# VHH binders against EKC/KEOPS complex subunit cgi121 (cgi121), part 15

Target 1, 174 residues: EKC/KEOPS complex subunit cgi121 (cgi121), of Schizosaccharomyces pombe (q9p7j3)
Amino acid sequence: MILPLFPETQVHVFVYENVSNCAAIHEQLISQNPIYDYAFLDAATILYKKQVYSAIIRALEDRRDEQMKTKTIHSEVILSLSPKTEISSAFRQFSMTKKSKNIVVVKIDSKLTEEEEFERLDKLVEGNRVEFSDEELQKLIDFKVLKKNYKLDPSTLENPLASILSSIALRGYS

## First folded at step 1 (VHH)

Design j45 (from j37 with K104H L105I F107S G108K S109P T110Y E111T S112G P113S S114E; framework vhh_5j56_2)
Fold by ESMFold2-Fast, scan of step 1:
Structure j45 (fold): chain B 174 residues (1-174), chain A 128 residues (1-128)
Amino acid sequence: as target 1 above (174 residues)
Amino acid sequence: QVQLVESGGGLVQPGGSLRLSCVASGSSGRTFSYYAIGWFRQAPGKEREGLSSISSRGSGSTSYSDSVKGRFTISRDNAKNTVYLQMNSLKPEDTAVYYCAADHIYSKPYTGSEYDYWGQGTQVTVSS
């Protein structure tokens, strides 16, 4: 994908369901294996394509402005999904865990095509790839997790898009 | 990239059974499991018809056209890079060239002709 505000930045987003090796992937992430340099998100936390894109844009803006709070652009994407500027909290809320079953994987600054990244990820992730679409994401979301992460009340939960995007955009503002 | 080869076609009498195989080459069992597979057929002078599909998730979610539902069964063996179409209670109107098709998306409807990879086809003839 090419973002209008960052046309030179290559972005790929992959969605996997029924992943059987999340514990093994998590161990590689803890050991900081460079082969696993992606943002690995729990799909239970992601409802919309725009939610992921908004976090990517925020991370790229923070990189442009030399305001990144984490060591990599991929960790900055994870932080940018959170309405709070607290790194440990953001990772607890949005990152894949050993118990995750469905994941969203983001790659920024890839030197590979989307097809080549898919082939690489296919070797790392033991699950079924699904389309990155709102329809597929809505099958994988956990609304209790979403409500807790973004502090949504019942009235906003029926149409939470604007609230989620505002939370991402307003992170760090009073 | 994946290459598909169909086999198992032939001549069978009405009420008989055949099992078609679709073997993928150029992919491992792990990689192959991520492809959605569809079965299609085309009789002379007729448009290509979608029959069945199996998704890439787990052992596969399946779907069938009304013309074959209850008679045909799709299944996959990812260790062998193979998808099967078990055809029972065959009728003369089932006579056609049968094709398998693959897409890298987890699920693709059998009604669509928009699969990325196609096999060469195998002839099935149902006659007395």
Scores: ipSAE 0.000, ipTM 0.114, lowest interface PAE 17.9, mean pLDDT 81

Design j46 (framework vhh_5j56_2)
Fold by ESMFold2-Fast, scan of step 1:
Structure j46 (fold): chain B 174 residues (1-174), chain A 127 residues (1-127)
Amino acid sequence: as target 1 above (174 residues)
Amino acid sequence: QVQLVESGGGLVQPGGSLRLSCVASGSSGRTFSYYAIGWFRQAPGKEREGLSSISSRGSGSTSYSDSVKGRFTISRDNAKNTVYLQMNSLKPEDTAVYYCAAEGYFTSDLPSKYDYWGQGTQVTVSS
């Protein structure tokens, strides 16, 4: 994918369901194994493609403006999903955990094609690949988690897109 | 919270050897093992230069800059919360303040990176 404001930046997003080795992946992430240099998100927290892309755009804007609060662009994506600017809180809210079952994986600045990244990730992730689409994401979301992370009331849960995107874009302003 | 302290610097003759130690406090051996540790140096009027790093956990994947490859060896002892830099065949050009730095989260559930730096230890290579 090519982002209009960042046409030189390669972005790949992958979705896996029924992942059986999240504990092993989590161990590699804690050890900062460079093979696992991706943003590993819990799919229970992601409802829309635009939610992920908005976080990516925010992270790239912060990198461009020399305002990154974390060490890597991938950790900055995780932070950028949160409506708050607290790093620890953002990672607890959105990162994959040992108990995760479905994950969204983001790669920025890949030297590999999307297909080559799939071949690599399929060796790391023991789960079923599904399309990165709103339809597939809506099968994996946990609305209780989403409501808590974005402070949604019952009325906004029927059409939460605008509220979620506003929370990501206006982080630190309101 | 992790605090890093370097030691082992000093004055040495060209061709000599020194072993630097980077000791971490404020973390258990298990949590310390999750940190990747890097060694850096800075000579007066020069930019800080990366020399070597050792990955978190396992057998420890290591990397070295071209200027020190074959002369310096990085190793870790997680039971002692310590990373070592063994420096052999030292040259006058190796004269600098040497720093260790850690990346990692103290919490086992978070991959978030925090950059901790030591105060530095002076190495002088002179006859």
Scores: ipSAE 0.000, ipTM 0.118, lowest interface PAE 16.5, mean pLDDT 79

Design j47 (framework vhh_5j56_2)
Fold by ESMFold2-Fast, scan of step 1:
Structure j47 (fold): chain B 174 residues (1-174), chain A 127 residues (1-127)
Amino acid sequence: as target 1 above (174 residues)
Amino acid sequence: QVQLVESGGGLVQPGGSLRLSCVASGSSGRTFSYYAIGWFRQAPGKEREGLSSISSRGSGSTSYSDSVKGRFTISRDNAKNTVYLQMNSLKPEDTAVYYCAADTSWYPGSEYKYDYWGQGTQVTVSS
């Protein structure tokens, strides 16, 4: 995918269900193995494609403006999903854990084609690839987690997309 | 992106005290509070030794190596993007270049890996 505001930036998003090796992946992430330089998200926290895109755009804007708060663009994507600028809370809320079952994986600035990233990632993730679509994401979401992460009440729950996108765009200003 | 500068080193007599400062720039002051900061030292011809760390991750925690436990205290002032190392009861063996380092690790974990380092400040303990 090519973003209109960042036409030279390659973005790939992958969704895996029924992942059996999240604990092994998590250990590679905390050891900072560069092969695992992706944003690994818990699919229980993602409801819409636009949610992921908004976090990517915010992270790219922060990189452009020299205002990144984390070490890598991929960690900045994870932070950008959170309505707050506290790094540890964002990772607890949105990142994959040892107990995750379904994940969303983001790659930015890949030197590989999307097909090559599919082949690489399929070797790292023991699960089933599904389409990155609102329909597939809605099968994997945990609404209790979503409500808690974005502080949704009954009125905002009827239009969660607008509330979520606003929270991402206004991170650090609410 | 974060840059670290140490200050406060100098010459002090055995039994004396010194406070080192580590000032961070190139990051948001609010974000600085979430970084783990460690103090290290290196004497000529020796390996770098870890002395102390402070982190806001989880409940926040401090750690100290056995060689300095009870004599050194780490603290932070996030409003000033600064971490301090208060050094008491200094010994000639404490003579070294002292470095601060930041861990902005992109994933939560139990081990800190310090990616950003200051240039160091010399501490000499001599009578």
Scores: ipSAE 0.012, ipTM 0.183, lowest interface PAE 8.6, mean pLDDT 82

Design j48 (from j37 with D103S K104D Y106V F107A G108Y S109L T110L E111G S112K P113S S114E; framework vhh_5j56_2)
Fold by ESMFold2-Fast, scan of step 1:
Structure j48 (fold): chain B 174 residues (1-174), chain A 128 residues (1-128)
Amino acid sequence: as target 1 above (174 residues)
Amino acid sequence: QVQLVESGGGLVQPGGSLRLSCVASGSSGRTFSYYAIGWFRQAPGKEREGLSSISSRGSGSTSYSDSVKGRFTISRDNAKNTVYLQMNSLKPEDTAVYYCAASDLVAYLLGKSEYDYWGQGTQVTVSS
């Protein structure tokens, strides 16, 4: 995907369900294996494509403005999903864990084509690749997790997209 | 719930060496090896800066700031719940209070705002 505000930036997003090797992937992330330089998100926390894109755009804006709060653009994407600026909480809330079963994987600044990234990730992730679509994401979401992460009440649950996007865009300014 | 205690600071002459220790206790259901540990310092009138970090699990991946690369070495001993910072070729500008910090985030090396648990600090003075 090409973002209108960042046409020079290559962005790829992949969704995997029924992943059996999350613990092994997590160990590679701990060891900082450069092959695993992606943002690995728990799909239980993602409801919409626009939620992911909003976090990517926020991270790219913070990088452009030299206001990144984390070491890498991929970790900044994870932080940008959070309604708060507390980074440790954001990672606990949104990043993949050893217990994750379904994941969303983001790659920014890829030197590879989308097809080449698919081939690479399909070798690293032992799960079923599915379309990055609202329909597929809605099969993987945990509404209890979503409600907790974004502090949604009954009024907010009537229009969760607008609330989620506002939380991402307005983090740290209200 | 994680408590961190730094030790090993003191007065040393330029060119000297010091080894700092960071001992962790408590974990609320996680073992010490699950935590990433970072070393930071703060001199009077300056911002707290990150120096080095070591990722969770075993002898994890390490990172260093440009100001200390080649002079400082971070290591961990999970059996003793301890992380060390070996500081060689010390300079007067290394004078600061040194802090260790822990994060239960295991995937990435993190900046100062990414650490939840902090020690009280240990003074390092390089002079004379």
Scores: ipSAE 0.000, ipTM 0.135, lowest interface PAE 15.0, mean pLDDT 80

Design j49 (from j37 with D103G K104P L105D F107Y G108L E111F S112E P113S S114K; framework vhh_5j56_2)
Fold by ESMFold2-Fast, scan of step 1:
Structure j49 (fold): chain B 174 residues (1-174), chain A 128 residues (1-128)
Amino acid sequence: as target 1 above (174 residues)
Amino acid sequence: QVQLVESGGGLVQPGGSLRLSCVASGSSGRTFSYYAIGWFRQAPGKEREGLSSISSRGSGSTSYSDSVKGRFTISRDNAKNTVYLQMNSLKPEDTAVYYCAAGPDYYLSTFESKYDYWGQGTQVTVSS
């Protein structure tokens, strides 16, 4: 995908369910293997496509403005999902863990096409591809996790999207 | 899991120098090179303050807080599972317990919350 504000930036987002090798992937991420240079998110934390795109846009804005707080654009996407600027907390809340079962994978600045990235990821991820759509994401979300991560109260329950997007856009201004 | 031990603290006069060492021990030795290492300090009655960090890579990307930039230098020897903090031009305000901590390298920062494994600390006292 190409974003209007960042037309030269290639973005690919993939969703996998029933992933059996999250522990092995997590070990590669901790060892900083460059083959695994993606944002690996726990799908339990993602409710909408717009949530992911908002985090990507915020990360790209921070890179443009030389304000990145993490080492890579992919780690910056993970941080950007958080309503706070606490890096370790953001990763514990949103990134894939050894116990994750469903994941969302983001690639920015790919030198490969979406098909080529998919073929690479198919070799790294032992799970089933599903469409990156609100319908599929809503099957994988954990609402208890979502409420905790974004501090949603009963009054925002009927429209969590607006609250989530505001939290992403305004992080660091509290 | 990483186990860290700080050493090299002590009493020094204003304007003096100290070199602190942070050593990974036990089964953590092989994995030490995968972690970013940060140095922090805590003075009596104050919150813990980040001072410097170094990435896991051999060449090591570094960061420094404004309070120590130009006076302190962080360096790394992965073959010895050791990170050093060279402290020059020490001031009475530098008196604190100094800690090293290990965290994921994609978090290169002096931000305390990014670090998962902490040493026990070593006392540095700068007094005339």
Scores: ipSAE 0.000, ipTM 0.159, lowest interface PAE 12.2, mean pLDDT 80

Design j5 (framework vhh_5j56_2)
Fold by ESMFold2-Fast, scan of step 1:
Structure j5 (fold): chain B 174 residues (1-174), chain A 127 residues (1-127)
Amino acid sequence: as target 1 above (174 residues)
Amino acid sequence: QVQLVESGGGLVQPGGSLRLSCVASGFTFSGSDYYAIGWFRQAPGKEREGLSSISSSGYGSTSYSDSVKGRFTISRDNAKNTVYLQMNSLKPEDTAVYYCAAKDYGWLLSPTRYDYWGQGTQVTVSS
């Protein structure tokens, strides 16, 4: 996707279900293998496409403004999903774990086409790719995790979109 | 030197199941080389369509077309260098010649991306 305020920035988002090698991927991420320079998110934490794009936009704004708090744009996306500016908490809340089953993968600044990134990711992820859509994400979400991460009341769980987007946009300013 | 041989096709009633096998030679799934195996089908008068793929990486990344997702399952047996397509809840619309194909990497389901093709196996779903 091309973002209007970041027209030179290429963004790709992939969703995988039934991933069997999350432990192996996690090990590569800990070792900081540059081949794995993506944001690997636990799909249990993602309810909407807009949630992911809001975090991407926030991370790109922080990079533009020289306000990044993490080493890479991809780790900044993970941080940007959190309502708090605390890095370790954000990673614990949103990053894939060794026990994750479904993941969302974000690539920013790729010079490759979406098809070429699919070929590259096929070498890294052992799972079924599904459409990046609200409908598919709603099949993978864990509402207990979502409620805890964004501190949602039972009433806001009925329509959480505005609360989630506000939390991402106003992180560190409220 | 890369060759693919399909088997397991036949006649089945609607709602039935079949398992297709694809035996690969000229490369190995347990090796360091990356290969992807895809299942395709072609019905009379229609274009060849991709159904499912699996890569040769450790656990085997998979993909499925929307028309078969939930009904068909792809798997592999590295020791036998064989890829399987388990087909459940078969419909008359699934009647086609089924092909196994290989490419150097990735899980894309475009027929033009595959370099090696088997001869095909007929699947007929009718009462």
Scores: ipSAE 0.000, ipTM 0.116, lowest interface PAE 18.6, mean pLDDT 81

Design j50 (from j37 with K104Y L105K Y106S F107G G108L S109W E111S S112P P113Q S114E; framework vhh_5j56_2)
Fold by ESMFold2-Fast, scan of step 1:
Structure j50 (fold): chain B 174 residues (1-174), chain A 128 residues (1-128)
Amino acid sequence: as target 1 above (174 residues)
Amino acid sequence: QVQLVESGGGLVQPGGSLRLSCVASGSSGRTFSYYAIGWFRQAPGKEREGLSSISSRGSGSTSYSDSVKGRFTISRDNAKNTVYLQMNSLKPEDTAVYYCAADYKSGLWTSPQEYDYWGQGTQVTVSS
C-alpha cells in the first residue's frame, strides 16, 4: 500500500479467519517476542478497510510529530483505532485476545516484501487468509462490539463509516 | 507435505490449445491457498525452466516468463485444490514434460530451486 502523506512507509495488512492458535500468539505478544512485532487486531472490531487505513495514518502522523503515546508504531495503530486516548481500554477494545477467531494483522516499516511477510506471518498464524476487503471484513465483524467501541447510535449503525472515521481522526479533539 | 498431480497433457497440433491441471492432496494441515504454485517444463537434454507462477494470496498474483507471456494463463481454484495452466497458440518448441511445483510462500518465483514439492509431470507434444 502507498499512503499519499507517507510514500516511503511500507504498509501491509493481512486478514485471517478461523484462527486456531490465538492463545499461543497472545502468549508470544505478552513475552514481547520480536518475531511477533505486528499489530494483531480482533476482526470482530473492524468493518472497513478505511477504518484500518485511518488508524495507520493517525499513528504515522503521531510518530512524525513525535506525539506517540505507546512504545511501538504497531501498538500506536491499536491505540489509534480507539476514539479515546486511554491505552489500556484501546487494547481491550481492539487487540486480539486468546478467544479471538478472526484477526487483522498490520505490519509497518517492513524491510521484507509483502510476499515475504506473508510467508513469515503464515508460519505464525494457523488460519485461513482472506482478502483485505470490505466484503470479507463485513463477514467477520461483530456489530455489538462495533457499537460499543465507537458509541454508535442505533440510527447510525446502518451506515457507520463516517462516524467511525471521524472518531479516529478527531481523537482527543472532541 | 503436499502431493501434486498434473493432468491434461497430450498431443496437439501447432496453433492448438491445452489446459493443464495441478491437483494438490495430502497437505500437512495447511490449506491449499497457503501454497504458491509454479509451472515448469523440461525438454530432453535441457534444464528445467520456469513458465508461470501464482501466489498463495487468494485468487493469486501471477507472473510469466517471456517465452510464454501472452500465450499462457495461470489461475487457481482453492475450493478444488487446483491450479490451471491454459496454453494457447502452442508451438513445436513447447514440446516438453510439464511440472507443477508448490512452495509454502506467497511466491512469484520462476526459479526451480525455490519450490519444495513437485509433481511427476505430464507430457505435452506439439506435432508438426
Scores: ipSAE 0.000, ipTM 0.084, lowest interface PAE 21.7, mean pLDDT 80

Design j51 (framework vhh_5j56_2)
Fold by ESMFold2-Fast, scan of step 1:
Structure j51 (fold): chain B 174 residues (1-174), chain A 127 residues (1-127)
Amino acid sequence: as target 1 above (174 residues)
Amino acid sequence: QVQLVESGGGLVQPGGSLRLSCVASGSSGRTFSYYAIGWFRQAPGKEREGLSSISSRGSGSTSYSDSVKGRFTISRDNAKNTVYLQMNSLKPEDTAVYYCATEPYGSFLKSTDYDYWGQGTQVTVSS
């Protein structure tokens, strides 16, 4: 996808279910293996495509404005999903863990096409690819995790999208 | 996988200073610069708290929690495979065991990632 405010930035988002090697992927991330330079998110935390895109846009804005708080654009995406600017909390809330089963993977600044990234990721991730769609995400979400992460109350439970997007866009300006 | 060892803790009076060290082994000196390192603490009966991180490569981008910003400073010496936490204006509430850990994605670890966690170094701030 090409973002209107960042037309030269290539963005790819992938969803995998039933992933069996999250512990191995996590070890590669800790070792700073450049092959694993992606944002690896726990799918239990993601309900909408727009939630992911809003975090990507915020991370790209912070990079443009030289206001990134983390080392890489991919870690900045993870931070940007959080309604707070506290890095440790954001990673506890949204990142893939060794025990994750379903993941969302974001690649920014890819020199590869979407299909080429699929071929690369299929070698790294031992799971089933599914469509990046609201329908597929809703099968993988944990609503208790989502409610806790965004502090959703009864007034937002029926339609949390606007509240989630506002939390991401207004992070640090509240 | 990198092994981290904390040191430099001890007993200090309120308003005092301590410098903690985190030394990495298991990686060559040439690869230490690729690791992002964070400092955490845990007091008895409380959950673990993230304090500060320093990114890999370059000058090292730094981050601090609100509870320590302005009082603590993180720095690194890649030639010595060491990350430091300079702690100034210490308060009794800073009493805890302090830990360092590698950080995936260049930021703080999830709590489930601590199976390579070291023994830590005890900091006691007493009146």
Scores: ipSAE 0.000, ipTM 0.127, lowest interface PAE 15.3, mean pLDDT 79

Design j52 (from j37 with D103K K104L L105D Y106S F107Y G108Y S109P T110G E111T S112F P113S S114E; framework vhh_5j56_2)
Fold by ESMFold2-Fast, scan of step 1:
Structure j52 (fold): chain B 174 residues (1-174), chain A 128 residues (1-128)
Amino acid sequence: as target 1 above (174 residues)
Amino acid sequence: QVQLVESGGGLVQPGGSLRLSCVASGSSGRTFSYYAIGWFRQAPGKEREGLSSISSRGSGSTSYSDSVKGRFTISRDNAKNTVYLQMNSLKPEDTAVYYCAAKLDSYYPGTFSEYDYWGQGTQVTVSS
């Protein structure tokens, strides 16, 4: 995908359901194995494609402006999903855990094609690929988690898209 | 962004105890809570050794090297911008300059060698 503000930036997003090896992946992420240089998100926290794209755009803006708060562009995507600038809280809220079952995986600045990245991820992730679409994401979301992460009230929860995107875009200093 | 100052070193006899403190200067409690803190030591003629780490409060994880596991305990007080290393059952082999180091805490913490901010060190000498 090509982003209007970042036309030369390669972006790939993958969704896996029924993942059986999240504990093994988590161990590799903690060890900072460069093969696992992706943003691994818990799909329970993601409702819309636009939510993921908004976080990617914010992370790329922070990198452009030399205002990244984390070590990698991928960790900056995870931070950017949070409505507040608190690294450990954002990671607790949105990152894949050892107990995750469904995940969203983001790759930025890949030297590989989407097909090649997917073949690479197929070797790392033991799960079923599904389409990156609002329909598929809505099957995997946990609305209790979403409500807590974005502090949504009942009226906002009925139409949360604008509130979520506003929270990501207007997070304050990045 | 953070300046680290170690204290609590000194001379102790084998079997004794010391508590080291690592205080972050010029940062708020909120800012300090974003950092993972590690303790390291270096003895003359040896490479720097990682001993223990503690993640930010949100992650809540600690680690210890095999050489100190069961004898040393790391803890943090974010309200005081301080991390402690409680050292028990000290041995002559524990004689070294002890350093604290900080890195921005993320879900993917770096190795001991990837810390961005370092203190000046405090000498610990274990001898009779």
Scores: ipSAE 0.005, ipTM 0.156, lowest interface PAE 10.7, mean pLDDT 81

Design j53 (from j37 with K104F L105S Y106K F107T G108Y S109L T110G E111S S112P P113S S114A; framework vhh_5j56_2)
Fold by ESMFold2-Fast, scan of step 1:
Structure j53 (fold): chain B 174 residues (1-174), chain A 128 residues (1-128)
Amino acid sequence: as target 1 above (174 residues)
Amino acid sequence: QVQLVESGGGLVQPGGSLRLSCVASGSSGRTFSYYAIGWFRQAPGKEREGLSSISSRGSGSTSYSDSVKGRFTISRDNAKNTVYLQMNSLKPEDTAVYYCAADFSKTYLGSPSAYDYWGQGTQVTVSS
């Protein structure tokens, strides 16, 4: 889907399962290696395509309005997934860790085609690429993590999409 | 911000051919190339079935369901913001409303939830 508010912005989202080198990737992220300039998310935290797109849109809005709280658009995507504006909490909640097994990777403003980006990421990530779809994401989600991150009660956990999207869109107003 | 309109449906006899068009509006030719486009169909009393997809920007990868592989061909013309579905060797069981759908990334056939923009459909009837 082209983002309605940012039709000229290139966005690529990739999903990998059974990743064996998360510890190595995490070390590269800590060292701020520019080759790893992506948003690396723990797939245990992502239930819907719309959840990722909402965070991307919010991050792009904050960049447009010169309201970014982090140094890169990719770190701003991670922050934007959180219902609160606490940077360290957002990173603990949504970023991949050394122990992550499945990841969602976001690239914004790529100077590469989607195919070239796939080739690059396949060299960095030791795992199986799957399609970015609600079906695949629902195989990788951890509902205990989702409930904690978005403070969902049992009634909203049955159909959490609206609550998640509202939390992302209304961050800072609730 | 994308609107999709299907056309080219109609009545055809078994063994005949039709070419469906899916025209996108609300995006430039450059931004249209970022969309992966899928073709789906739905017959009365059945769920929506994925038939074919063509990937976004620069890859040109196509996929087909087993029910249409070898008979249907998907293609795109980004300069015209259009994706085509050439349907050959049509059978009575191909009778359905045909939809095109747009997605920002590559998606699997048979996953309608993966697509955010949908056309209103065009009726294809194959009489026997």
Scores: ipSAE 0.000, ipTM 0.118, lowest interface PAE 17.2, mean pLDDT 80

Design j6 (from j1 with R104E L105Y G106Y Y107W F108G S111E P112S S113P E114S; framework vhh_5j56_2)
Fold by ESMFold2-Fast, scan of step 1:
Structure j6 (fold): chain B 174 residues (1-174), chain A 128 residues (1-128)
Amino acid sequence: as target 1 above (174 residues)
Amino acid sequence: QVQLVESGGGLVQPGGSLRLSCVASGFTFSGSDYYAIGWFRQAPGKEREGLSSISSSGYGSTSYSDSVKGRFTISRDNAKNTVYLQMNSLKPEDTAVYYCAADEYYWGSTESPSYDYWGQGTQVTVSS
């Protein structure tokens, strides 16, 4: 028998290219519209599926251990992508902005199926859905943004996965 | 490449305490390696039972089965690449071979660990 860590948690991740309404979405997020209760990430900051899942798992661990630093699980995912524990910096580094063109959307604790969330998000996001895969993410990444957010040197940037995951896992232990 | 070695088993009296150690090699607890480390046991004629788990990354999140919750505590020492199982208030029913197992479940999955790597086990006997 295995010991399940998050057996009842539903997680969905979606990727959109060429989004034309990021400014409108951003206004809804600022106004706390509950319809937009997702983690909206700038795809320019995400290189690997493992990067997103590591942040999700870290956020779920913090919630389980009553150590969340933010008000919602979705904001905790955004914080968990950052190598630092500073909330404002994490949001500036990883959240979608009014000028974002490609986004990654995370939903935790959904009462809807993945298919139903697709239908819902397609009404909110004016862009093209693509597969949540390393191949698709690598088309959307901005390596200058990645380097800045994780403080990568040129040697690390050529194979950044281990450094990124270490930064997420060791956040707050430095 | 990934290997786990258990130690610390032995004979204890009911109500006693014992601390098991699991030394891991082939990955690190302080780096970018993401593993779930679990403790399991198997008594003669019974199925293998999961007891507790800890992540090798982040804050070291833990989980416990109902049969040991409140009596057993899992912890890690990153400098020694070791996971411990502190067993208190031991009962005769705790007599079993105890196994340490590891799974690389943080590598792009939110699904439960499959525990692909296993140690050889250490015997715990609780009797007078």
Scores: ipSAE 0.000, ipTM 0.119, lowest interface PAE 17.9, mean pLDDT 79

